VHH binders against F-box only protein 17 (Fbxo17). Designs and how they scored, part 20

Target 1, 286 residues: F-box only protein 17 (Fbxo17), of Mus musculus (Mouse) (q9qzm8)
Amino acid sequence: MGARPSRRQMTEARRLALTKLPPELLVQVLSHVPPRALVTRCRPVCRAWRDLVDGPSIWLLQLARDRSAEGRALYALAQRCPADADADADADGNRHDEFPFCALARFCLRAPFGRNLIHNSCGEQGFRGWEVEHGGNGWAVEKNLTLVPGAPSQTCFVTSFEWCSKRQLVDLVKEGVWQELLDSGQIEICIADWWGARENCGCIYRLRVRLLDEYENEVVKFSASPNPVLQWTERSCRQVSHVFTNFGKGIRYVSFEQYGRDTRSWVGHYGALVTHSSVRVRIRLS
Below, E stands for the ipSAE of ESMFold2; O stands for the ipSAE of OpenDDE; V2 stands for 0.75 times the mean of E and O plus 0.25 times the DockQ between their complexes.

## First folded at step 4 (VHH)

Design s62 (framework vhh_lunsekimig_d3)
Fold by ESMFold2-Fast, scan of step 4:
Structure s62 (fold): chain B 286 residues (1-286), chain A 122 residues (1-122)
Amino acid sequence: as target 1 above (286 residues)
Amino acid sequence: EVQLVESGGGVVQPGGSLRLSCAASGFTFDDYALYWYRQAAGIERELIASITSGGSTNYVDSVKGRFTISRDNSENTMYLQMNSLRAEDTGLYYCAAEFYTEASGWTMYDYWGQGTLVTVSS
């Protein structure tokens, strides 16, 4: 379609009229405003509006707008979210003050369902977001000459002749999936990774993905140890995937850990190539 | 103490056969992927055969159909059956086991045997 999103300018007269409404009616009015506009336009209006946007009621009503099967299931779970839940509390309940909103607000603003929670999934930003360990000549980032479906960038990470590893820790609560939602038994954590070797090269590749509690203790683990690629005449990339379900209570983090090396002692970067790493969260409808 | 010890190397005529053994101690053998590497004079060491903890095998093209890797978890021993040997198969053969640790920093490494010499000559 030729329709463009228009922003309505809120006049001073409209702001004054709305601020005179009882809180229960104001919440209903504001619940029709999209999540980003609630934060960028409504929250700055006055302290009363800020207090409403920082609280759960508007966000719970936002979730009620999605009448899909997934939206209804989420709304039922959201109604069980504690009203004083803090989306930016550490393990001791201490607030960081970087996100002053409740847990439901973080979910609506970050939209974690279906989104890739791995940052810099193809090395398009170098090693940003990754904790790396370099064996031999270490990791390199290079253009990926093999097409990987759905990859946001045509780049990949490549290992050297000794074991290289890299990991990323995904904080599911900071990404918007509050603790009671994770504990509900209705969340699936979907992981995937693409790996391969250069033309006429070989590699050894390993993937370990761990679900960790708030203290970073391992609760459950998936390990992929595919057969080494010993020699290929053509480049190719293969996908590894896994879905975590029914993982119990207390999960907070996903630790995504890759390991790789060359099958030869070649100087340089001729080992495992890895790209399009993903961690996604979805709701189970069964 | 983790140890890998190769045996079974020797001199054999072209077209002959040898069976290499790699005896392992000091670790839970069943849990680890195991490898045979080969190094010929003037050539870099390369992985020629692999076997996973589940028993899945893979081979470099030059040895496919001629070499068979196997493991006996009850004896903590890995084998390489080499048939139809060629002069180009001459070299030092190393067994290796893949290790990882739960130490901070996510360390992964290979443990290597000392090597056993295979010479294909008339």
Scores: ipSAE 0.462, ipTM 0.789, lowest interface PAE 2.6, mean pLDDT 84

Design s63 (framework vhh_lunsekimig_d3)
Fold by ESMFold2-Fast, scan of step 4:
Structure s63 (fold): chain B 286 residues (1-286), chain A 122 residues (1-122)
Amino acid sequence: as target 1 above (286 residues)
Amino acid sequence: EVQLVESGGGVVQPGGSLRLSCAASGFTFDDYALYWYRQAAGIERELIASITSGGSTNYVDSVKGRFTISRDNSENTMYLQMNSLRAEDTGLYYCAAEFYTDSSGYTMYDYWGQGTLVTVSS
């Protein structure tokens, strides 16, 4: 009739025994724990573990283990990251989570390099994550009848007969790319979008991607203005892509802005189809 | 500030020709894509021709080969040369340009002219 400890409770009991280690050895041991587990399992153990996870040393040791050319370049930049840099702090120093992280921790936890920083890139979650402006009958989300290579979902957004626009503001610092890293001149920001029209329909499509400073002022932009599709005999989706390089210092946000409409005043959603939007960051080798 | 003014509409017999003009002011004309729309009796407004800032043109199939869109950046004017006119071409013809609504450029709208009437009748 006695309760037995769960496997989780037995794991926690074994972990607590490690609190007897000297700090120097504890740092080495904890540096081998994956980033998620450091925060969710190790940080709550005791104050000493919390202080180590909140500091930069464990995260620097994790970055040092990537011996690729990219990893070595990142490590050199990471050593210059301020120890008190808070990726979650706003301009007033306010923090948005209950458990503070240094910038290196956020980088390791979010893994921004190569990941798509656009949320809900195909409309698989409706309009979640997007700021939407509705013209005519507005935007709709529908199944994409045209296969798009690499798309995480077979869905798309479709515009109405008046201009529809939607925007996503990507906060690069909150995604883990700390300010000193952005300012290094070694970051590339890679953007892409897929657009098209329904069979026997037409559309106008525009893409604007802007790099903004901390005050949301435009620093540099890319605009794509392909020719309108006035009639389309076959269903197709076309890709637009661009890579931002050498954009200088002070960049914080990527503003990803899509615009589209039908070429006719047809009631409903017969305009531009947009899907598989992406913003990715990577390190440039010298 | 921004203004588009259409002219050149009128009454013409089937098979005839008309040239529409759209005079623009209040914006940097050379930088903008421009459009001709029409609203014919009993049908919805439709885009019939477009011209990019670089001069690339596009047409809806019903006017392809009969209509020619052009622009004169030195005169801030866009034209639509209409040949082999049909009764179905009767309608109001509008010129339009794309503009952004907010100062950050996150929303878009068409700026419209007032329209010019084209009547094709025998």
Scores: ipSAE 0.416, ipTM 0.753, lowest interface PAE 2.6, mean pLDDT 83

Design s64 (framework vhh_lunsekimig_d3)
Fold by ESMFold2-Fast, scan of step 4:
Structure s64 (fold): chain B 286 residues (1-286), chain A 122 residues (1-122)
Amino acid sequence: as target 1 above (286 residues)
Amino acid sequence: EVQLVESGGGVVQPGGSLRLSCAASGFTFDDYALYWYRQAAGIERELIASITSGGSTNYVDSVKGRFTISRDNSENTMYLQMNSLRAEDTGLYYCAAEYYDDSSGWSMYDYWGQGTLVTVSS
């Protein structure tokens, strides 16, 4: 919890009055403006405001406003592990994604803590965001007739009779978790996936989640290989979950890799059902 | 160069027993799940037994209690012990080994045996 500042847009008269404040007071006032409005409304006002929004001080003050246990821990870490390095720079210092603001601004704008970093987690947008390999008749997206708690959509992916795989590469730095924060030893990466089979069908399901460095080399891996569903059974979904802790330094990406197939050579999509895939980041409280 | 070679198939009377073997060359079973499939007349090829790298087993209902899958990683060999054989068990039996292709990045494949024929008849 904590009091949140008003999200009301500034009036022109109010903007004009604010431009006359001393820099120290201007930073304090602007620190109460929500992140999106700082970029879309405040930054265009004048050069002095643009320079403040482009710098880290205003964003550090925004972190200080969150008085939750998580917010206080993050603010302490931000002071010990500053977010001023350009983590998207290559070895020559060139930025890859052209994000125009500091790493702290990206954290505030993206709000990565607790958010699902997997895009299109249930197939609600077809295969958008997923890199797919199709075996047999391939992957399909269908309505999920099984209740999955917290799922943003009642859809699921379903495999064919040969191995189907799909993966998503989550760039933690682009999602707002800067490199020094990842290296702090206080970050937990929480993954989950839901899998199952249709009524009167069988499936094989595998999950591999890898933490990769900036060169996409594997550093740490979690694998789930549950027993195949071979019995004639009612439709169901089960959860697999894991928390990565104390994974060391140099982690940049999470590679989330799903594999599945039918236990029989039935034409069509009667294999593994997968849905509500998630990758979430949180701070560890002592 | 990677091969799975099956042996132990043959003709047996109803109620009899057979043991199938699947030997691997060119890779080691240690980290892979292993499978037995069968292709019977009028039925699509289906997975009948599986064993994980940790030794956990699963069976299709029609063979549960009669068939036993096992693995010996030191001999790089997998077995299927088939007891109380029935006429409907007649078919081609294939061993398969799951394989993650880490060199390509994230792909999954199976290596397959050539199949061995099991005929249950008098």
Scores: ipSAE 0.523, ipTM 0.803, lowest interface PAE 2.0, mean pLDDT 84

Design s65 (framework vhh_lunsekimig_d3)
Fold by ESMFold2-Fast, scan of step 4:
Structure s65 (fold): chain B 286 residues (1-286), chain A 122 residues (1-122)
Amino acid sequence: as target 1 above (286 residues)
Amino acid sequence: EVQLVESGGGVVQPGGSLRLSCAASGFTFDDYALYWYRQAAGIERELIASITSGGSTNYVDSVKGRFTISRDNSENTMYLQMNSLRAEDTGLYYCAAEVWTDSSGKTMYDYWGQGTLVTVSS
């Protein structure tokens, strides 16, 4: 029978038939195509299709399909999104070839709502994505023998006997949450982290999460300073969580900052265990 | 200049009591978590008692019920009341204050006292 075409992928024959449609009907038809296929399959078909994919109309129609309370609230805000929103670029000014230059397209392609915006949240890729400062013997990544609910990997970071820290800067606009959406007062930023100590070990753990403006100036801060674990005989981790809401205008970044060390001066990695760090974004209903 | 000055160490018989004091100068304790560490002969330095800025306390099991950490922010001083002292409590006792660097908060640093010697012997 050969390869069956995906019901959400266009065959060449179907693509040719669709190019004969009036623009108004073409927009409606293309609005049902998944975001990746719009960019990788539809955009290259012809200039007219490219112009539609690069514009906001198709993406706005996709958002209109979600008739949940959250979807309707998002759609109302999306209708106010500037048509000329800035193209995505990395820290060196290089643009990604796969992304159309439209904020609504970036939102649909990246799907930031509910997704964990922290990369390498459990150390499953070593220290990739983290800015690390090593005290004593530094950080290590090891298998986590303590079960953490919902963790994508059974790995964790562990500190030595001097203060270790690691940070991740989340660019909310790059992740698809455009500036006017962040400024709407209807966005919640949900953070969480899991920490603990090895059996018969102790640790000191600190978490600081900052919401920063476009110049990386602190606007709002959450700090967690739980009591040190002085003696552990159990294999359990604890969760810290916080929700940022009503944080005002001008927020662009979330700075997620962890600090930890052993309560004893043991050589090696017997300090704070940290894993399953998360930053998630959601829309607030009235 | 920032410094922590410890006092109250000495020689005491088993079952006796001592009160250690840690006075801060060059900064105020109000926002800092404060610690007592102990280093016994042949044993690594360990955290034995902690007190948060809000006054919440925590103790290692071996001193729980015998030692009491407290703070007086108005006098800029932290205390460790040690009761029912045992031979194994002998060691150097260090006061420490946990601080962020003032400029960026990127790193954490502990300010340490010089240590005060506690000897429990008959």
Scores: ipSAE 0.519, ipTM 0.811, lowest interface PAE 2.2, mean pLDDT 84

Design s66 (framework vhh_lunsekimig_d3)
Fold by ESMFold2-Fast, scan of step 4:
Structure s66 (fold): chain B 286 residues (1-286), chain A 122 residues (1-122)
Amino acid sequence: as target 1 above (286 residues)
Amino acid sequence: EVQLVESGGGVVQPGGSLRLSCAASGFTFDDYALYWYRQAAGIERELIASITSGGSTNYVDSVKGRFTISRDNSENTMYLQMNSLRAEDTGLYYCAAEFYTNPETWSMYDYWGQGTLVTVSS
């Protein structure tokens, strides 16, 4: 039951009529406008609308409309989200024209729950978004001839005969999950990765996922060390997954780190095939 | 200083048996997966057997049922029991362990033993 309000284009006549409303009624009206339109169309109308969109009230009303058990739990936590307007002002009290200023606005705009926070999860954009270490002939991106359920692209990364590594750092706060929500004990961080070997090839694959604080210090870690693929007869593709729960306070980043190599010293890219990497966030029901 | 030292290689007749040992020092042995690699003359080094920290094992098909990998965490030693040896099993046998470079630097490398020679001939 989380259906979005109907999208409508704002006309000049409608904008002028709305600017004459008292603030308390204007909040109710604007709360029906989708998040992107609030920022791109409503926020530029005047300073009063800007202040409203930069504040929490409109966003709280939008969150209140999700009456699922998960939506109600999120709303209770959202009501306790502190508004720190001073953090976005310069020394003279002037606000920068950089948004969103409100953490709830970031959450609504980014929609982090259930979304894959890993960018370029299958190599569909080459190595964009990934920090890469090349061993041997390095990583390559190629067409994945093995079906991976739910993968957004039929591409994959493949390693060489020496260890290749790649990493992505997910900033959970930048993705919209504000600090008090992360610290609530009601957040689950769900990770997954798909790995395998080419037909008639073998590989070694490792996954390390670390939850880091604001200073990038490791707080908690998951490591996957599945048995190497030594049977070179058939193409393989396997999933590794883990859910982080009850990880305490101060978490900001997820460091997603992949490692792979060939079981032989073959020149080229005949090692571990990795694709459809994911980091997703959800709320746990109390 | 991380060290892996292999022993137990030798000459054996077809159908015979050998047990290789890999003695480890300089790291917490119990926490690591360990590997046996084989390199025959003129061909690439390949992974033939693995054992996890929990004792789970895996083998390449050509040695499955004939070779057994095991570990003794109290002695910091890994073993490869080789039965029903064939001429094709002749080669240098290496033990290996993988390591992260350190907590701040994320990369992976292998430590290798010096190798031990196994010759299967009549």
Scores: ipSAE 0.379, ipTM 0.732, lowest interface PAE 2.9, mean pLDDT 82

Design s67 (framework vhh_lunsekimig_d3)
Fold by ESMFold2-Fast, scan of step 4:
Structure s67 (fold): chain B 286 residues (1-286), chain A 122 residues (1-122)
Amino acid sequence: as target 1 above (286 residues)
Amino acid sequence: EVQLVESGGGVVQPGGSLRLSCAASGFTFDDYALYWYRQAAGIERELIASITSGGSTNYVDSVKGRFTISRDNSENTMYLQMNSLRAEDTGLYYCAAEFTDEQWKGSMYDYWGQGTLVTVSS
């Protein structure tokens, strides 16, 4: 569901009037402003507004107004989230985000629930966002002649005659899913991938998805090893999917790892086709 | 430590039969998919048969109905039963298992046996 997005602009007169409100009422008023407008429009108004936007109270109130079962569960967990203005600072205090906000602000701004956390999922931006290893003639990006439902682009990656691999490391905390929320036991991590072969071609396809801790150590793993396509007479593209639940505490990253090759030593790109890779996060209702 | 050893190759007449064996050691055999590849003179090495950890099988069209891949997890051995052999079946037969690095290094590799020669001639 979610709240209706507001694009209403504040006038100078309205802003000046609102700065006369007690802090308790100002928090209530500002909590109705959409996340981006809070940061770009409200935060610059004065120091009092800046302090409120940098704190958790406004963001908690926004979450409290989502009265869906999902919203109630999230709000209960969010009440226990610490205010962490340095959530994006590394061990040396270096900040990676332009906006120095608490973890709840990052959640609201990035909106991770239901969104595909894999960047460039179909190769529509070449290899951007992917760590690739090229075997034989390497990976190529091409038009996918097989329709894949829900794919944001009609493109795919295709492997060569030697093993090609590519990985994306999803930082769940950076995407807005803070550590206490991940540790709550109420988070589901949903992964999917689509694979196939060219007409009259064969391929071997493998998927490994690992949940890693903050040190990038493997905690939980899913592997898909479907039967190789030795030669299809007709074209198709098939989905593999998995849901991680009850994965325990300390998870920070999802490592999404694809491997593929041709079943013959054909020069060029006649191996595994992969597209519409996804990692999505959802809250389990209770 | 990982080792695949093929046996059972030989010379047979057209229409004959052979049974190839692949003995595996150094890994948890029942967790892995296993493959038979063939390399014939003038022909590229190709995957001709596969078997999953659960026993599901697949074959190239040229060997369907003639060849049967099987596994015995208790013996750590994979087999290829070859019936109705043709001159075109002549070649080196390799068993293979695929492995990936435990941590992401981007590497996937095939672990190969040494190969066993099958010659079909009259």
Scores: ipSAE 0.437, ipTM 0.764, lowest interface PAE 2.0, mean pLDDT 83

Design s68 (framework vhh_lunsekimig_d3; at its last look DockQ between E and O 0.06; V2 from the best seeds 0.00; counts 0 for: pae E 8.5 > 2, unsure alone 64.9 < 65, placed apart)
Fold by OpenDDE, look of step 5:
Structure s68 (fold): chain B 286 residues (1-286), chain A 122 residues (1-122)
Amino acid sequence: as target 1 above (286 residues)
Amino acid sequence: EVQLVESGGGVVQPGGSLRLSCAASGFTFDDYALYWYRQAAGIERELIASITSGGSTNYVDSVKGRFTISRDNSENTMYLQMNSLRAEDTGLYYCAAEFTDESGWKSMYDYWGQGTLVTVSS
């Protein structure tokens, strides 16, 4: 009765068998492995596998599998992506990234397209990820008074009787959108914000979204200054949205900046409500 | 083109009455909350009356009992009946419309008219 090799032995034997494959075939095989598994399971196997995962070949094959119009457009741009996108080397040459992945790997791992790049957009985690300036009694996080459809959380940020502001800086490259892709002219940046007032107190809301270069210089700006909501207005949420198109080369960051206050100067948190903020990137078909 | 056009303003004596109209065009009036604002000289624009898409009305205290807001969706027109007018009611009166969708969400932008002047003077 031949001892069935243990599952561990079979896995090891399979691993060993794969290590004997020519690199070209191995790349083909590995290209079918999900991005996270490539990094967490395949990359640590051996130096050869590491080098393959760190290189662009596997990721290009993964991108090539999307046969949609968007996928094809992306693949075309990916083929032009420089292999050594050391984009995250600080001035001192220190790679802050845990893994020396190529830009394509980062893209595949982070999957930035369609993902909301704003963190903690509803305040479920308090003010984590936000730079906050407090006026009056400052910002607070509250439960939504009304259901916000599609929101990841039914919470909102609430302002006070003096100007409150908060900002989030989104690093597009860190989120997986490599610089050459940003500079391609085919990327659109879609922003949205939801805001409202309390029934018994009016509010003022402002939104400013800036696209910044690597030095955090403003390149292009969107500003929204809706009319104030005054007392006894219907409880409703309002949406601000904008799409940045053809924003040129050199964009690195999105600065998402919200401002709010009440119109009554009431002690507490009766100012503008904000929630479900979003920054999304998409590829435009040429 | 979306337009709001106010009319009915004029000069009236204290205690007199006026009826303002706001005619809307270029959008479906029924889905909008409607508002009357006024702006006196040197004073910020203030909301004085509102009517929801459902017909619920609200008034600022200073006009309560004297002014009546109404809407006629069939005519795409909002009205403000102003009775017992006072000198302090003098100002430019604006109508505004704000969209509310089925979910209760409103557009970022409301529509404003150009205003109609109401002068209450002896």
Scores: ipSAE 0.014, ipTM 0.337, lowest interface PAE 8.3, mean pLDDT 85
Fold by ESMFold2, look of step 5:
Structure s68 (fold): chain B 286 residues (1-286), chain A 122 residues (1-122)
Amino acid sequence: as target 1 above (286 residues)
Amino acid sequence: EVQLVESGGGVVQPGGSLRLSCAASGFTFDDYALYWYRQAAGIERELIASITSGGSTNYVDSVKGRFTISRDNSENTMYLQMNSLRAEDTGLYYCAAEFTDESGWKSMYDYWGQGTLVTVSS
């Protein structure tokens, strides 16, 4: 019985009905909306909704819904170490609107915890995102000879008969980890890489990962310099990993730097293979 | 200015022994990884032995148990003791060094000498 309104009419009617709610209830309702929809669809509705989306309350409620130990620790930390409200929002990556978002909104939108902050980690987009130095015949990208667990693509970068290097600079604040959160003493930065060589080939592999301040000065470093592998006979790649903890205040960037070559000066791509490079951020629970 | 010089090669009978030396000038070995390469006629160089700044060694299977790499940082010299030599060991032997500076922003190429010839014949 009765006519059914169009999808557009139903959406608009729902928005108008919600504008009558007291702010306390509206915050509760809006906190169930996914972060992207809050910014793109809810914020433009009216001034009251814009003020709520631009403020911290909705975003704090979204953080609170993660009932895991990690989520509870993050919620408490977000309240204890709030972002500076006067920080340059344009420098912090407001790409959806001319008006700045708060740091909590950026965190929720970018979801940096648990996510690999290295872009193009396996070479599926060629060298996009990487600053490269080619030696010999340079770097190439190819399919993995064996499965690399958890990799988003089964491709790898391979080096040549002279030193090849590449690096990626991760801007932690741009990825949503606001500076006061980084300075809290409760953040760990986890890095990993996978490396190897072709069967019956040798390789030399080096890794350096540096935590840098806002001026790009080195504050903390991890290096891996395994002995050259003169003959690769393994069925799988090797993993190297490290967790930075207790690194103090002022960290802004992670510089992830890889080096490789072969052991025989063979023309072509017979050097170290690297893939599934990762930088992940998490909250310390211990 | 920077120089690596190999010495100690020669002609030896199968089953014999030789000791190769690699001396550095213009720099010190202290923080360098050191390498021995071998090159047979018409073939690319192959890495056969390595030693880290901390003294950890590694060998290709064809020389393991017969060759021993060592270093003496106080004399700025690396050695390769070659025992039970075979005809297949004939070739030009090169030493190389790789810089391992904490900063990691130095040249990444190996330093090479002219090599020392080892001939195993009967």
Scores: ipSAE 0.012, ipTM 0.483, lowest interface PAE 8.5, mean pLDDT 81
Fold by ESMFold2-Fast, scan of step 4:
Structure s68 (fold): chain B 286 residues (1-286), chain A 122 residues (1-122)
Amino acid sequence: as target 1 above (286 residues)
Amino acid sequence: EVQLVESGGGVVQPGGSLRLSCAASGFTFDDYALYWYRQAAGIERELIASITSGGSTNYVDSVKGRFTISRDNSENTMYLQMNSLRAEDTGLYYCAAEFTDESGWKSMYDYWGQGTLVTVSS
């Protein structure tokens, strides 16, 4: 029947029709709207829509739409999420006004499962997102001459001749993984890192990954301390990986800490090469 | 206070042998990785041998098969047995301990000895 209305015109027409629906039917219809559009387009329509978007019911229905085995397991856990759970509350119960939504809304908006929670994992944005300590000539970012499987960029970080370190602190709750879900025993935290050196150069590489509580106290730690490589002759980088499981209750942060240096005191950046750092969360199928 | 004290350096002819010792105090010796570095006049300081807390060893290619690093945890001492010495082995030899301060993420340090001189001269 003629040309279809544009998506914008269809959305406006749908909003006008939806304002006439009973609340129980409105919830069902809005549950089919993508998370970002619920917040940016549906929430401003009227007070009744705002109250629905600010509540947990519509977001629980969003989670019910994923019928995979992982989605069904998550939905069972999400049904136990406290209705008063505040995604914006800090460790002391203080609420940040910039995010008025419940914990389920944050999970749906951020989609943390399977996503790399490390930002700027290859140095493609320089040092953005990383806290850095420079030894000697410090860290540099350069093009990686070696392909690393799954890397979003062919860039890497390279250390100098004295110990260089960098850290990223991942707030799992801000990334959408609410406290009761973390405490469920059904979450795995998967970490990985790739390291190497320039051809004919040497390096010392160390990785420390800590799970921290709400006060940033260490609860559990993984350390990787490969033997120093005094001459790099490989065409590939090496991977380190670890899975945290059954880590108990009270975890909030992942602290991802890298250390490296050259085996020689040569001026410049000829030490440890690090790239494609990752922290991913997933649900365990039991 | 962490201290590392080297001994055993000296003058030796090509093909000769020396045994360096590094006596350690002020830390739990068994838990730490330990290193021998070498610095020759006009050349950068380089790592030549390493030993982990578990006893795994590694060597720079120029000393493989000639030098042996070892540790005695009961004596808090690390050794470097140097055989078939060459003129290019001449230099200052430093022991170092890799130390991690658990107080924060910025906390990787090396503790260094004062160095011991090895001269290989015909």
Scores: ipSAE 0.575, ipTM 0.837, lowest interface PAE 1.6, mean pLDDT 85
ESMFold2 (binder alone), look of step 5: mean pLDDT 77; pTM 0.752

